# VH-VL binders against Probable complex I intermediate-associated protein 30: the designs that were tried, part 1

All scores and structures are predictions.

Target 1, 227 residues: Probable complex I intermediate-associated protein 30, of Arabidopsis thaliana (Mouse-ear cress) (q9lqi7)
Amino acid sequence: MSRFRSLLQASVNATKKALTWNVEEWVPPAEKHIFKFHSKEDLKKWHLYSDSEYGGLSSASLEIPDKGDGSDCTGVFSGNLSVDLSEGSKWNISRSGFCGMRSKKFDGFIDLDGYDAIALRIRGDGRCYISTIYTENWVNSPGQSEDNSWQAFVFAPKDSWYTAKIPLARYLPTWRGNVIDVEMEMNPGRVLGMSLSVNAEGGAVGAKSGAGDFRVEIDWIKALRLP
Unless a header shows other numbers, all headers, positions and changes below count from the first letter of the chain; antibody chains aren't numbered by Kabat.
ipSAE, averaged over its two directions, is called F for ESMFold2-Fast, E for ESMFold2 and O for OpenDDE. V2 adds 0.75 times the mean of E and O to 0.25 times the DockQ between the complexes of E and O.
[cut] stands for letters that were removed.
The coordinates of atoms that the task and the answers printed are left out; those that the model quotes come from them. Centres of patches stay.

## First folded at step 1 (VH-VL)

Design b01 (framework fv_bepranemab)
Fold by ESMFold2-Fast, scan of step 1:
Formats: sequence, structure tokens, C-alpha cells
Structure b01 (fold): chain C 227 residues (1-227), chain A 119 residues (1-119), chain B 112 residues (1-112)
Amino acid sequence: as target 1 above (227 residues)
Amino acid sequence: EVQLQESGPGLVKPSETLSLTCTVSGGSISSYYIAWIRQPPGKGLEWMGTIYYSGSTNYNTAVQSRVTISVDTSKNQFSLKLSSVTAADTAVYYCARDYEEWGYYFDYWGQGTMVTVSS
Amino acid sequence: DIVMTQTPLSLSVTPGQPASISCRSSQSLLHSDGKTYLEWYLQKPGQSPQLLIYEVSNRFSGVPDRFSGSGSGTDFTLKISRVEAEDVGVYYCMQGIHLPYTFGQGTKLEIK
């Protein structure tokens, strides 16, 4: 959506919420759907980014491939990680070899209060991905370019579908792309967005790393109340 | 590196339709909003309209009756058509990405293309 | 339409000295979501505009930290702590809360 539509939709949503009677105020359902990746409309909620916007040569795509046999459709986040820079790059790029998919900012917040974990249903390539949750900036520091971000690693096993369950408590606070050694607590009631990214360098011990192709198939993302 | 490049005729006759194209390279246009912004010689900036890659548009009411913005995803191109042009439409025309993910801003701009409306 | 008014319309500064540009909107730019949709752009001579600051105070990537934005409601300020020769150009504020999006008339910054 254009920024006018985003602003208009926020106003409409606020009015609808104010007029809707809420009859249930006890414990939330055991799981809450956040994203699905079953149609091209679902993919419109996401934006692709990579080092190519700053002179790198990595590439990314997010697609619903047409499985001619009629099997279930899922989103495919794939591409190529390159540590090279394009000729004539004018940007001060300090790190090359990254791609990501980031959700468009929620119209308001997704309330994950009362949930214990984020679950991703994926089928991958043996690489570690980075799951990021963006929350409202409650510090309100002048000059801060991004809302608070929280990161956790997600191993994406090859060949078989896997449900990665990441406790919210395992997400670490980050500033300027790096984990900070500060005692902060995530506010799960004020989630603004999410991303999934992959880097050529760095990652968990034992996972595939380095430049080259990446591919992860995604069915859905949910919040879970653990037993 | 994402780049935006405008192209079109440098000279358009009064009463005719101005047609401009913005070509995107170095990145996917999926999920892009593209705005058209013009600048008459020696004057400030005027937003004309914005389009999402799906075809949804928003227009400045000052030109709404004359302006049409469209997208061709197969060519990675956005276009602007402005009908019934007059000398007042003489300007440099820019396309820019209207980015709404974490903020609302025009982050990447084309180099601009000068359009003169004259006989 | 929201009218954006910049002051001064022009200023000349000696290299290394600070510069300050004000922007006033005819209506509040505060949205019901708690955010203020005010941006600053720089247009260098013969070049396209480039984003400096969004949402009042957030520097765009690659923008030097000598640029800072501040303000609330209807009154906003762009400051350059130490003007350099490369900062010459026309500065524009813009509101992105209401259609049509509108720009200030511009402030021309020159080196003495």
C-alpha cells in the first residue's frame, strides 16, 4: 500500500476496533496465525532487500511456484549470495553477501502477549537464517533510524519440512545490526513487523555457509502458546 | 544497486499527451511503490501520484483528471501519461521509490527528464 | 492542502560553521499512530533530490551524522553541525500524512 493507504487504513482499523464488542478476554488460543505463504496475494505483505541496493551483487526472489502436479503451494525465498561489489558502487557498504525478506510494517501492532514462541514451517537448504522481530521503540532516542529489533537463528534443514519453534525469550536485542549487551525485555504486545534474512558469512556451527545459492520454502509463521 | 531511469520526449506540443517511462534496474519491482514528482524550472517539487506494482494508484487532485500512472511488470517499467498539456507542465519529471516499510519516504530517485511544452 | 513554509529561503555559511533550517506546517503532522510524517530532502546543483531524514529525526542510511532533524506537531528544524562544501544545494521539507503530499518552497544553502 501507498503511505496514504497505510495511514487511511490505520484510521479505519482503529475505528472498527473501538466499535467492536470483545466477549473473550481470557487466555488466547493455543496458536495465532501471523503469516501464510499460499498465494501471490500473501507475498504482497513482504518486501525483498539485499546488498544489491548498496552495490553488492546478491539477488533474491520470493515466489509461489506453479507445481504442475497440483501439490500444495508454499512460498519460496531463494537467490544467490555474493561477496563481490558492482563496479562504480557509490555506497559505503561494510558488509556484502546478504538477502532478506521483511514484512511490510503492520497497520498497528500484532499482539503476541500471552504467547511463548514463534513457529516457522519451513523446508530449507541446510543454512542458518536470521529471524527478526521489530517492536515499537519505547526508548524514543533522537536520530534512531529503526524501531527496536530482536534476532534469533533459525536452522533450515534440507529435504524435509520442519517446524522451527523459537521461544520469544531466545530473541536477542540488536542495534545497528549487532547484538547488544544491555538488559532489555521485548514487548510482545507491540510487534511492528518481522523479517527473515541470510548472510554469506557467519552463522551457527555446522550449518552451510558462504557465498552461493540459498533456498528456503515457507508454509506459515505462527505464534504458539507452549504447554 | 537499485536504479531508476526516466525516459520520454524532450518536447511536447500544447494539447497533446505527455508520455514518460521509468525503468527499474538492479532489483525486483515486486512490492515497490513508485512516485512521479515534477519540478518546473527554478521552482519547487510537486508530487503527481504514486502506484503500487499491483496497479493501485493515488493521484494529486490538481492533476487527477489528466494523469494516469501504470506499470508493466514484464518490462520492469512504470509510466506516466499527462493529457492536454500546457506550458505550465514544462518541468523536470522524476520517478522515485515511495518506501513505506519502516517509514514513509522517497528513498531512491531517477536522474530526471526535462520536458518542455512548446510548439 | 497542507502548506509547508520554510525559513530562511536562503542562507550563506562559512565552511565548518553550523546551519539551521526551519519548516512549519499549516496543520499538525502527527498521525493517530503516534508518528509524525515529516521528511527532509537535499537537491544538489544539477542533481536529483536525495533523502536526508524521515519521520522528523531518523537519518537515512549513508547520511552523515552532522545532519540532524527535530521538532513536533507543526514546527520542525534541520541542523547541520559543520557545513561542508558538498552540502550546497536546496533543502526541502515534505509532509507525507495527507494527500496531496506537499513540499516546502525550499531553502538554498550557499558557501561564503
Scores: ipSAE 0.000, ipTM 0.420, lowest interface PAE 11.5, mean pLDDT 79

Design b02 (framework fv_bepranemab)
Fold by ESMFold2-Fast, scan of step 1:
Structure b02 (fold): chain C 227 residues (1-227), chain A 117 residues (1-117), chain B 112 residues (1-112)
Amino acid sequence: as target 1 above (227 residues)
Amino acid sequence: EVQLQESGPGLVKPSETLSLTCTVSGGSISSYYIAWIRQPPGKGLEWMGTIYYSGSTNYNTAVQSRVTISVDTSKNQFSLKLSSVTAADTAVYYCAREYLGWYFDLWGQGTMVTVSS
Amino acid sequence: DIVMTQTPLSLSVTPGQPASISCRSSQSLLHSDGKTYLEWYLQKPGQSPQLLIYEVSNRFSGVPDRFSGSGSGTDFTLKISRVEAEDVGVYYCMQGIHLPYTFGQGTKLEIK
């Protein structure tokens, strides 16, 4: 019957259109949410670390402040960077004064294939933070994965919302926490996680540094395809 | 399969310069950094220095004035030169790949160097 | 320099029994990136050292699960839950947080 002929033809046309779309017309969205910081459930994807585990006195928190007015909620990463050591510390910490937040381990990868930059929407305190991306390393261990770490500085302007756009190519491979001079490319399809950290020492000229309070609000982290 | 292989003289006279070569086979050294680590007979391990394939180096301050590490990317080779040797420099010398500055995941078999007259 | 101190210096174990080796550093090995740069290496008789554990507790590829690492700050432990004949050798801890990189003096594990 004619109805069955029409359905068959429509099915063939739909299949042809879908195949054409998939192989020639498909392009990923210009931006992709990786993390958002809008609810307490969002914050459960992160864990905090600091020098306090090793005799330092730095402290960190990550929270969504309660606002009774129903205004937009964003995550607040804040605390105090201390270069002091606990009374009776049994070790000498040469690198005290740090706090960080790192995404919790999960099965699989954050797929950034087709994107070329990370964007962080932040409102800060004038300090430089360190953005870290962790990727799978399978070169030396075909049956096991290891984290490679890649880092970039992120200036967080005082009291103003800012979208920091960091090309993936600007992230430098790190070695024992230091940048190394190797010509490797990040594999954006094999991202395991991210962190944001702050140190009392260091930073860029003109940025706030040293011991004391830190505070950065974070709205979201996205992947971008740059023009 | 990537392999590291050390080579050099088995015997060096006091005051001379020791020269060792580490040859990488089974892969390109692009993006590698290689460390030299030595072990005197019956003793523990001592890191001497690390070089990136770009030529950048870090040395142990204990030997910094006498040690030079270099790389020849066209030959897939790393070299260690240690000047003014003494009996205290008698050791097995290893080259080892330092994976992204993280840990030593691949070691050569070592080459024994004796400093004696 | 960071000094790495291992105890005991030697250990004799009957096969199937557990073994424990301690490593203490003169300074914290925690880096501001959140990683603790402490590794364990095994050198079997007549062989090159081989990586067992990195970042305190992560087993390297192919390392049996009878090996485990633990610790924080300046105090670290390598445990072997049931020693086998192929585990004989000298164990070294190493710190990679500060130059120069330093190794412990080594712990010799022997089978009774």
Scores: ipSAE 0.006, ipTM 0.541, lowest interface PAE 10.0, mean pLDDT 81

Design b03 (framework fv_bepranemab)
Fold by ESMFold2-Fast, scan of step 1:
Structure b03 (fold): chain C 227 residues (1-227), chain A 119 residues (1-119), chain B 112 residues (1-112)
Amino acid sequence: as target 1 above (227 residues)
Amino acid sequence: EVQLQESGPGLVKPSETLSLTCTVSGGSISSYYIAWIRQPPGKGLEWMGTIYYSGSTNYNTAVQSRVTISVDTSKNQFSLKLSSVTAADTAVYYCARGEYFLGDAFDIWGQGTMVTVSS
Amino acid sequence: DIVMTQTPLSLSVTPGQPASISCRSSQSLLHSDGKTYLEWYLQKPGQSPQLLIYEVSNRFSGVPDRFSGSGSGTDFTLKISRVEAEDVGVYYCMQGIHLPYTFGQGTKLEIK
């Protein structure tokens, strides 16, 4: 539980730091678009996953709703978190109740070299989400390797659009969902992709948690150089 | 403002189970974590365990086989049960709120309840 | 377990004079998030502990600015610039980074 606590503590601290950022005085010297969520073509860059792969009953969708009123279109990541298992499931899930969206593989890398932070423009439901960055190459035990993953929490406040700014230094290295105790920094020149996920368990103080519906609107994801 | 109030027995016999309750008022359980911390007479503070709003618990390894912390959201109460008590468990027991935005620091404490383990 | 060692264990100060309390941890309290999870608590006679400082140097709401915390890694200091009568009590440092959470043994501050 100490690894989970480390991720919780670091990510909650990053979230509160982002919430206290003085946006009115902050003029980013440089920014770079990574993803936008304005059309169905943009959503084709993402795939959905959930605990249903392991016998869970959570569900997720990612769509551009037809607003009909001519308002700007944004992506909606929504669904239902269930801690129940499907009838007769043989899968042993120690913690059910998760959904996520992950960027599909593409040619090359997302080059974040020279950038300090990830910014997400969101309007949410009061839940904490997990932002994950995937980078190339690591070796676990002799003969095995997989993509590196780096995680931080993102609080998604209700009712108003919010730009969550997460320093790259706040992302913690993880393996199989657990924070690992390694003395390595993210290689920002070798990013392979990103995900956004939500779990029924846990979250920051004041955040909604537990089973039930989730919904977050996403406008864009950018890399920023901090002043 | 949020307040914490401990309650329980003043005396417990050796080998029995100690049961304490912490009642929270003025705020929601879902917005914080609750820890139990004890202090033997004339000695320092010892963290016993913490329960998070998710229901997850962490316990001090020194007492983990004997301790259980739980929550009853309908009563706005947290409880600590400590089995097989000995004279070494004689202490003032506090419940305290951990606040994530303060680095999990314990910003609100109950008044404490004295527990004596004696025959 | 991380062992927290405070020095001195007892301190007598004339009102208006400064006081300094040191806390050493057996392991670094620096987290990979760049934060150090070191706290200071004061327990006044007959009262519950109260939070003074969190994350090494951040003063809790309502705590007078004569209290300050500093340090890094394994070495930390709590300073009181001008001790007042209401500051008497036992001061505890605590690490909140590694389970089990551990407190120092306490430093008793008395008025001369």
Scores: ipSAE 0.000, ipTM 0.412, lowest interface PAE 18.3, mean pLDDT 79

Design b04 (framework fv_bepranemab)
Fold by ESMFold2-Fast, scan of step 1:
Structure b04 (fold): chain C 227 residues (1-227), chain A 121 residues (1-121), chain B 112 residues (1-112)
Amino acid sequence: as target 1 above (227 residues)
Amino acid sequence: EVQLQESGPGLVKPSETLSLTCTVSGGSISSYYIAWIRQPPGKGLEWMGTIYYSGSTNYNTAVQSRVTISVDTSKNQFSLKLSSVTAADTAVYYCARDEYYYGSGSYFDYWGQGTMVTVSS
Amino acid sequence: DIVMTQTPLSLSVTPGQPASISCRSSQSLLHSDGKTYLEWYLQKPGQSPQLLIYEVSNRFSGVPDRFSGSGSGTDFTLKISRVEAEDVGVYYCMQGIHLPYTFGQGTKLEIK
């Protein structure tokens, strides 16, 4: 998908910086919970999607594993990215490979007015994921509820828990997954939802890419005021 | 703003190949999905296929053995070729922008004015 | 293939009166992303189709608020609260989720 590659090119520098980040910053800014991933009820707020709807062979799951040891419960978004197409596929493409999780549609907005950043508490697999924020479309007529999408890469390092802090200003406006050339700012008071997705294309220097397994553990998503 | 304009021969003989062009103006096509939809006289709409500017295509199974959609990014043009035409291929042919998000669904937000193609000897 | 069925196939209304068109799909149009990809298009005489409603209930830019869409799963409705002369034409529903994308057979709206 060339439009996804356009987004990858725009965000390669941010991914390189994240890969060299070895110290967690501990400043207790004002924060607001957006999502938590601690129970099966929390996971009901999310929908899974993949290229299988279009003849691809990727698969995804979102679950709370039963560890049986009294350790903290966290959500696990995992699966397999396949660039193969099923027999009889209706898509005539050279490759495929994507999975995502998206918050369920609801009435109203997630009010993030007064916050500067999105924080994700994750433990991953060394892949880069795409964080998407959906907002009401300001360019449409009043009364329309069309989603604008804003995207940023988030590197998911292996081995230890990491808090990825992504300033709202770093999210780039996208149209069909491609960065658009407009002077438009996100309205944090009119957020409709979020998604986290992964693609086999990858392309971030130093991050794992290509077909194969993916796995990221998610504890929570918050909005933060940065110092 | 996006504008789409179809052009074609108007008349094609049975068994020959129909060739149509859709020219996009008002912006770069470098994020566009373009669909081709046809409408036989007095009948409804039939989606034929969609192409992403990179060349990836998706065809209606009813025509997939005969249809080819391509893109020329240097000219901001998309083309449809339909081989082995018959009288049943007589229709107005439209190109439309396919508002498709990766891994999501589609709707057609801007349409060209259409070009009439008659298949007759 | 998903079959889209519209009722009625034609209707005539007096200006200022409401109109309602139904669309049924042979299977659910709910995507795994939580959205339902059901659209309504209007084709005025001699013109190209134009988008009226997308994702069941969202009006496209420039579409008057007298048009509204509703529904879920397999049953959908387009309503016009007060029909005007400019609303004459053929209305089509479409599903944009499963390949091949398919349209209903169309509903012709006429003024009495």
Scores: ipSAE 0.000, ipTM 0.443, lowest interface PAE 12.6, mean pLDDT 79

Design b05 (framework fv_bepranemab)
Fold by ESMFold2-Fast, scan of step 1:
Structure b05 (fold): chain C 227 residues (1-227), chain A 121 residues (1-121), chain B 112 residues (1-112)
Amino acid sequence: as target 1 above (227 residues)
Amino acid sequence: EVQLQESGPGLVKPSETLSLTCTVSGGSISSYYIAWIRQPPGKGLEWMGTIYYSGSTNYNTAVQSRVTISVDTSKNQFSLKLSSVTAADTAVYYCARVYSDYWDEGYFDYWGQGTMVTVSS
Amino acid sequence: DIVMTQTPLSLSVTPGQPASISCRSSQSLLHSDGKTYLEWYLQKPGQSPQLLIYEVSNRFSGVPDRFSGSGSGTDFTLKISRVEAEDVGVYYCMQGIHLPYTFGQGTKLEIK
């Protein structure tokens, strides 16, 4: 039992309280919205690309299906993967059969500092898709032309809605679509954008692969702090 | 015309789980977002959470640890479960359709008639 | 969370006279898209709430012209140009810009 109190002890307690408050302020919310796919306005944040830019014959669309009632629904990323080349193509294409959707550039960054994973709410076709995160180029050069890219596979099961949770630590650094052996870590505070893509050359051994139609429905993309 | 109707037990014992259903008619549920809002006797309105037909949910942080909203597309039903109930959970519970132009922004255009839930031993 | 404050909490009006209800938000309800997500709801005695006004000033389907909404930023007003007996009930403002959605305390309108 202590009977003695001092002004110094009261000051120490106040300082400890302030430090605790500052630490708690650094903890982000358990989830953060990044993208949703519920309206045509949401889809304006994305652009489509495919091997057709390089003489391939793949096609892609990203749409909110017309329900006839004017209500919102989910985005549909779909199309056809072709390994054929266009007639008369002279492009030096080493790989054909890919389509993707990539977020458009905006001012600033998507700040994922303090989050552990990316979550995608999807309903797919049994194919593996590639989730890409683009970060600020770690080399300061005149006219930044190439962003750093980090990739992970996403299996899109058929029939039921699925939340794919991909730890940020599972994204592998890539350069021009190829995994590279580098010791640098992703800077989650400097994310510039994301993409979702699919290739005719399959991913996981149990997934659908090859040329033909693809279709994935997407509801949202979030960042999560895992427990 | 879209109609919503709530149903469930009128009496729930303290510490048990409250379970309510909202049945939607007059349209495809794939086109609607559904919210649950409650009103304690003589008090104001409190949003509990919202669900899309895909199963995606948003919850009020005040009840997030106890609330679960789900959808059964085969029955055109949305369900609310609230665990560990106390007398403070006594309220009229409404389901409502959410019109949303964006992820978080929205308003409630059509409401169900409400169902009274009393938490009492 | 955004706090919504209504004034007055109750008012009594002679039939045919105007009524005004104010709503203040603790944060701006202006979205980057240029829209302001402020709604007004009416709950008649023994009934469910019903939407009156959305996006500050747009009347919902079937809502009489005597109801009008105005305001910007954090300060909003609902006006009834001539109160009728069927307007009795509790009026709530709500912000729909950020989760969690929050309502004002409610304003009870009664006939003198």
Scores: ipSAE 0.000, ipTM 0.465, lowest interface PAE 13.9, mean pLDDT 80

Design b06 (framework fv_bepranemab)
Fold by ESMFold2-Fast, scan of step 1:
Structure b06 (fold): chain C 227 residues (1-227), chain A 122 residues (1-122), chain B 112 residues (1-112)
Amino acid sequence: as target 1 above (227 residues)
Amino acid sequence: EVQLQESGPGLVKPSETLSLTCTVSGGSISSYYIAWIRQPPGKGLEWMGTIYYSGSTNYNTAVQSRVTISVDTSKNQFSLKLSSVTAADTAVYYCARGYDFWSGYEDYFDYWGQGTMVTVSS
Amino acid sequence: DIVMTQTPLSLSVTPGQPASISCRSSQSLVYSDGYTYLEWYLQKPGQSPQLLIYEVSNRFSGVPDRFSGSGSGTDFTLKISRVEAEDVGVYYCMQGTHLPYTFGQGTKLEIK
């Protein structure tokens, strides 16, 4: 080909590429994967915690069950909530009986800007769980000494898979385990992590509560645009 | 049992950077935060800053421009660096474990290291 | 910054007698969640500080019941019903309600 013909073709290809690239920015996906729970590598993104570090006797595990029967693999968060205290504990009985799983720190943020809700695909035990979103502390509030946390209850029905859809606006700011009376908005572009926790006190009226076993299967966590 | 152990140089020259390490043993750091608190000879306690498992930090405004606290979770180790030191920075430096918000709502220091004396002198 | 003021700065007590230490804050320590984050620490001679009381009136694990905390808003008190020789040291109040966290100047308790 002539030199001028080659330059023209390159220009046309560059323009087409630029147009294709910009179209993807104008039409973001209606849903965004945040976490999946399909392999042991997926579970390495999570930490387990419980009241045991404070003298409680609760226990937790997060695993992909070894099922050779052809079943699909999902994460299982399970354990036992105990309101009993080990000897020498500084905890009173009302502060024991909790377990949780929290995402490990990573470089950067989970960008939820442009999304309306968090969706969790779960199969539970009839208990109420607490969904927590952690955001960068861009503006210090009086009394806050760590990253911002935002919490919402999520009911985990027995026996069948359920997609819990929790509007971001339903998450309440929390500090020191309590809902704070602060007029603050979540910054969805600066999410650092998430957790899922359960306690013996429970939450919702009609949900299972109290000490004993807990078990919830988790398939995925996504961000959604609501209709 | 939980133990916190500070370590540092003992003597630092004026204008240099002080570097201290706190090592936690016998317990988890994931459900707690670590604070650095100092005490000049014959004086009271001064909070310098705090670091959470998340890596989030809060600093006393009096030292904010000079202080950096960091964590190495693989070693259960916390570090304090204080730049441009003067004689006013001579103190016993403590690391202390605080109750972490992620597991409850207390904000108090339940375990303290034995302290390490730092003298700023030429 | 919140200023924490302790009175007295020092006291001498005969063993078995009561002792009382006051702590006053320059502004209310009631946080927006309704809780008051006021703590008391004891530093025995040559030792690190140790936690005695948290959230105004809650005794930490292993702290004898002769120690009690009380107060609200800006005025707080630590009481020892019967002072023992092992109680000698410097007592500090601390507020955790607002950053930066601040300590009182300390109260030295001595045995006569």
Scores: ipSAE 0.000, ipTM 0.435, lowest interface PAE 12.2, mean pLDDT 78

Design b07 (framework fv_bepranemab)
Fold by ESMFold2-Fast, scan of step 1:
Structure b07 (fold): chain C 227 residues (1-227), chain A 122 residues (1-122), chain B 112 residues (1-112)
Amino acid sequence: as target 1 above (227 residues)
Amino acid sequence: EVQLQESGPGLVKPSETLSLTCTVSGGSISSYYIAWIRQPPGKGLEWMGTIYYSGSTNYNTAVQSRVTISVDTSKNQFSLKLSSVTAADTAVYYCARDSEYDYVWGSYFDYWGQGTMVTVSS
Amino acid sequence: DIVMTQTPLSLSVTPGQPASISCRSSQSLVYSDGYTYLEWYLQKPGQSPQLLIYEVSNRFSGVPDRFSGSGSGTDFTLKISRVEAEDVGVYYCMQGTHLPYTFGQGTKLEIK
C-alpha cells in the first residue's frame, strides 16, 4: 500500500517535472555583453592599427588609466591623426589620417542571433567614429575572399557618457574601407569580431573633424534586443 | 598543441580525381581556417585554397574549376579533391592552419602538416 | 595576382656571417585595416615550411632574435644577424593581404 502510494506520487511528480520542463522555454536575455574595458586583460583582446604601416604619421594607444583613487576604470582609445607622410615616403595615401582598434581573432563567434542592435557606452571628444562588425561570409568573387565588414558611424559626445545604440540593419557592407553596392545581409550568428576607428575626414555633420588629437573612453560593448 | 596530418593515395592516375584528408588533433576544428598548399618537386609553394570550419571556401583561380575543399566536423577532418589530374599536379600537398586565434586576422600559416607526396602517373 | 619576387635565389654563408634576403611585391600589401600581412617561412631539408615572421617584423613563437624582418609597401627584407648551421633551407616570403595568397620563388641558404 505505501508502495502504491509512493509510486503514484513519484509518477505525478515526474509528470509535473516533465510538464514544467516542456513548458519552460529558454529566452535569451534582453542584452548581452560582448566586450568590456575594465582591466589590462580586457585590452589584450584588441589590436591597434594606423596609417603608419604605409607612410602615415598617425599614432594610437589603448590603455586602462591608473586613477590611483580606487575608482572604476574604463578603456581609453586615444592618439593623434596626421595627414602628413613620413620623410622619404613614396606612398600616395588615399583617405589621409586614420587609427583603429580591432578585436583579435579567437576560436568561435560572437552570436548575435536574436539581437537587434549594438550598444557602445562611450565618452568622447566630439568626433565621429566608425563601428565595424566582421562576419565570416567571404565575398563570393574569384580572387576576392576576406572577412565581410559592415560599418556604421558613431558620434562620441564631448565629455559626457553616452550609450550609442546602432541597429544591425544600419551597418552597411564595406570592401577595403569603401561602401559597396551589394545585395547582402549580415549573418548575425557568424560575427568574428569588431573594430572602432577614426579618420581625419570625420563622418557626421557637425562632428569635429580634421587632423589632431582624438580620445574616446569605452566602458563596454553590448548587443541589445529591442522592443 | 594543435597537430595537422595529411593522408591520401601516393599514386593517382591521369584524368582521375585526387582525394586528400587533413586530420586535426589536439583540439576541436571549430573556428579553424585550414589552407591547402602544394609544392611540386624542386619548385616553390602554391596556395590552392582555404576553408573555414563552417564550409565557406576560397580557391586559387588557377585551380578553381577542378578543386573542392570540404570539412567533416564529426571526424575533425578537412578534405581536398582535385579533379582531372595531370602530371603537373604531382606535388607534396600540405594542410596548414590559417592564422593564430589570439592575433589579428592576418593570413599566415602558423601550423603545418608534414605533407603527403602525390605522384600522378599511369 | 600579386607577384612576389625574391633576391637572391641562393646564397652560401660561413657560420657567424650575416645574411639578407629581399622580397618585392608587384603591388602594395597594405590591408584594409592598415596593416601589412607579409610573412617569411623557412623550409628545412625534408621538412614542412615553418613560420618565422608575420606582419613584416613580428617573430613567431620560438624564433631566435637573430632573425628580423623589415620593410613597407612593396619592398621587404629578412635579415639573419649570425647564420647558424640549423638555418640551412629555403626561405619564402608570402603575402596574406590579397587573394589569391602568393609566395615568392624561394631563396636557398647553404652553409659553406
Scores: ipSAE 0.000, ipTM 0.430, lowest interface PAE 13.5, mean pLDDT 78

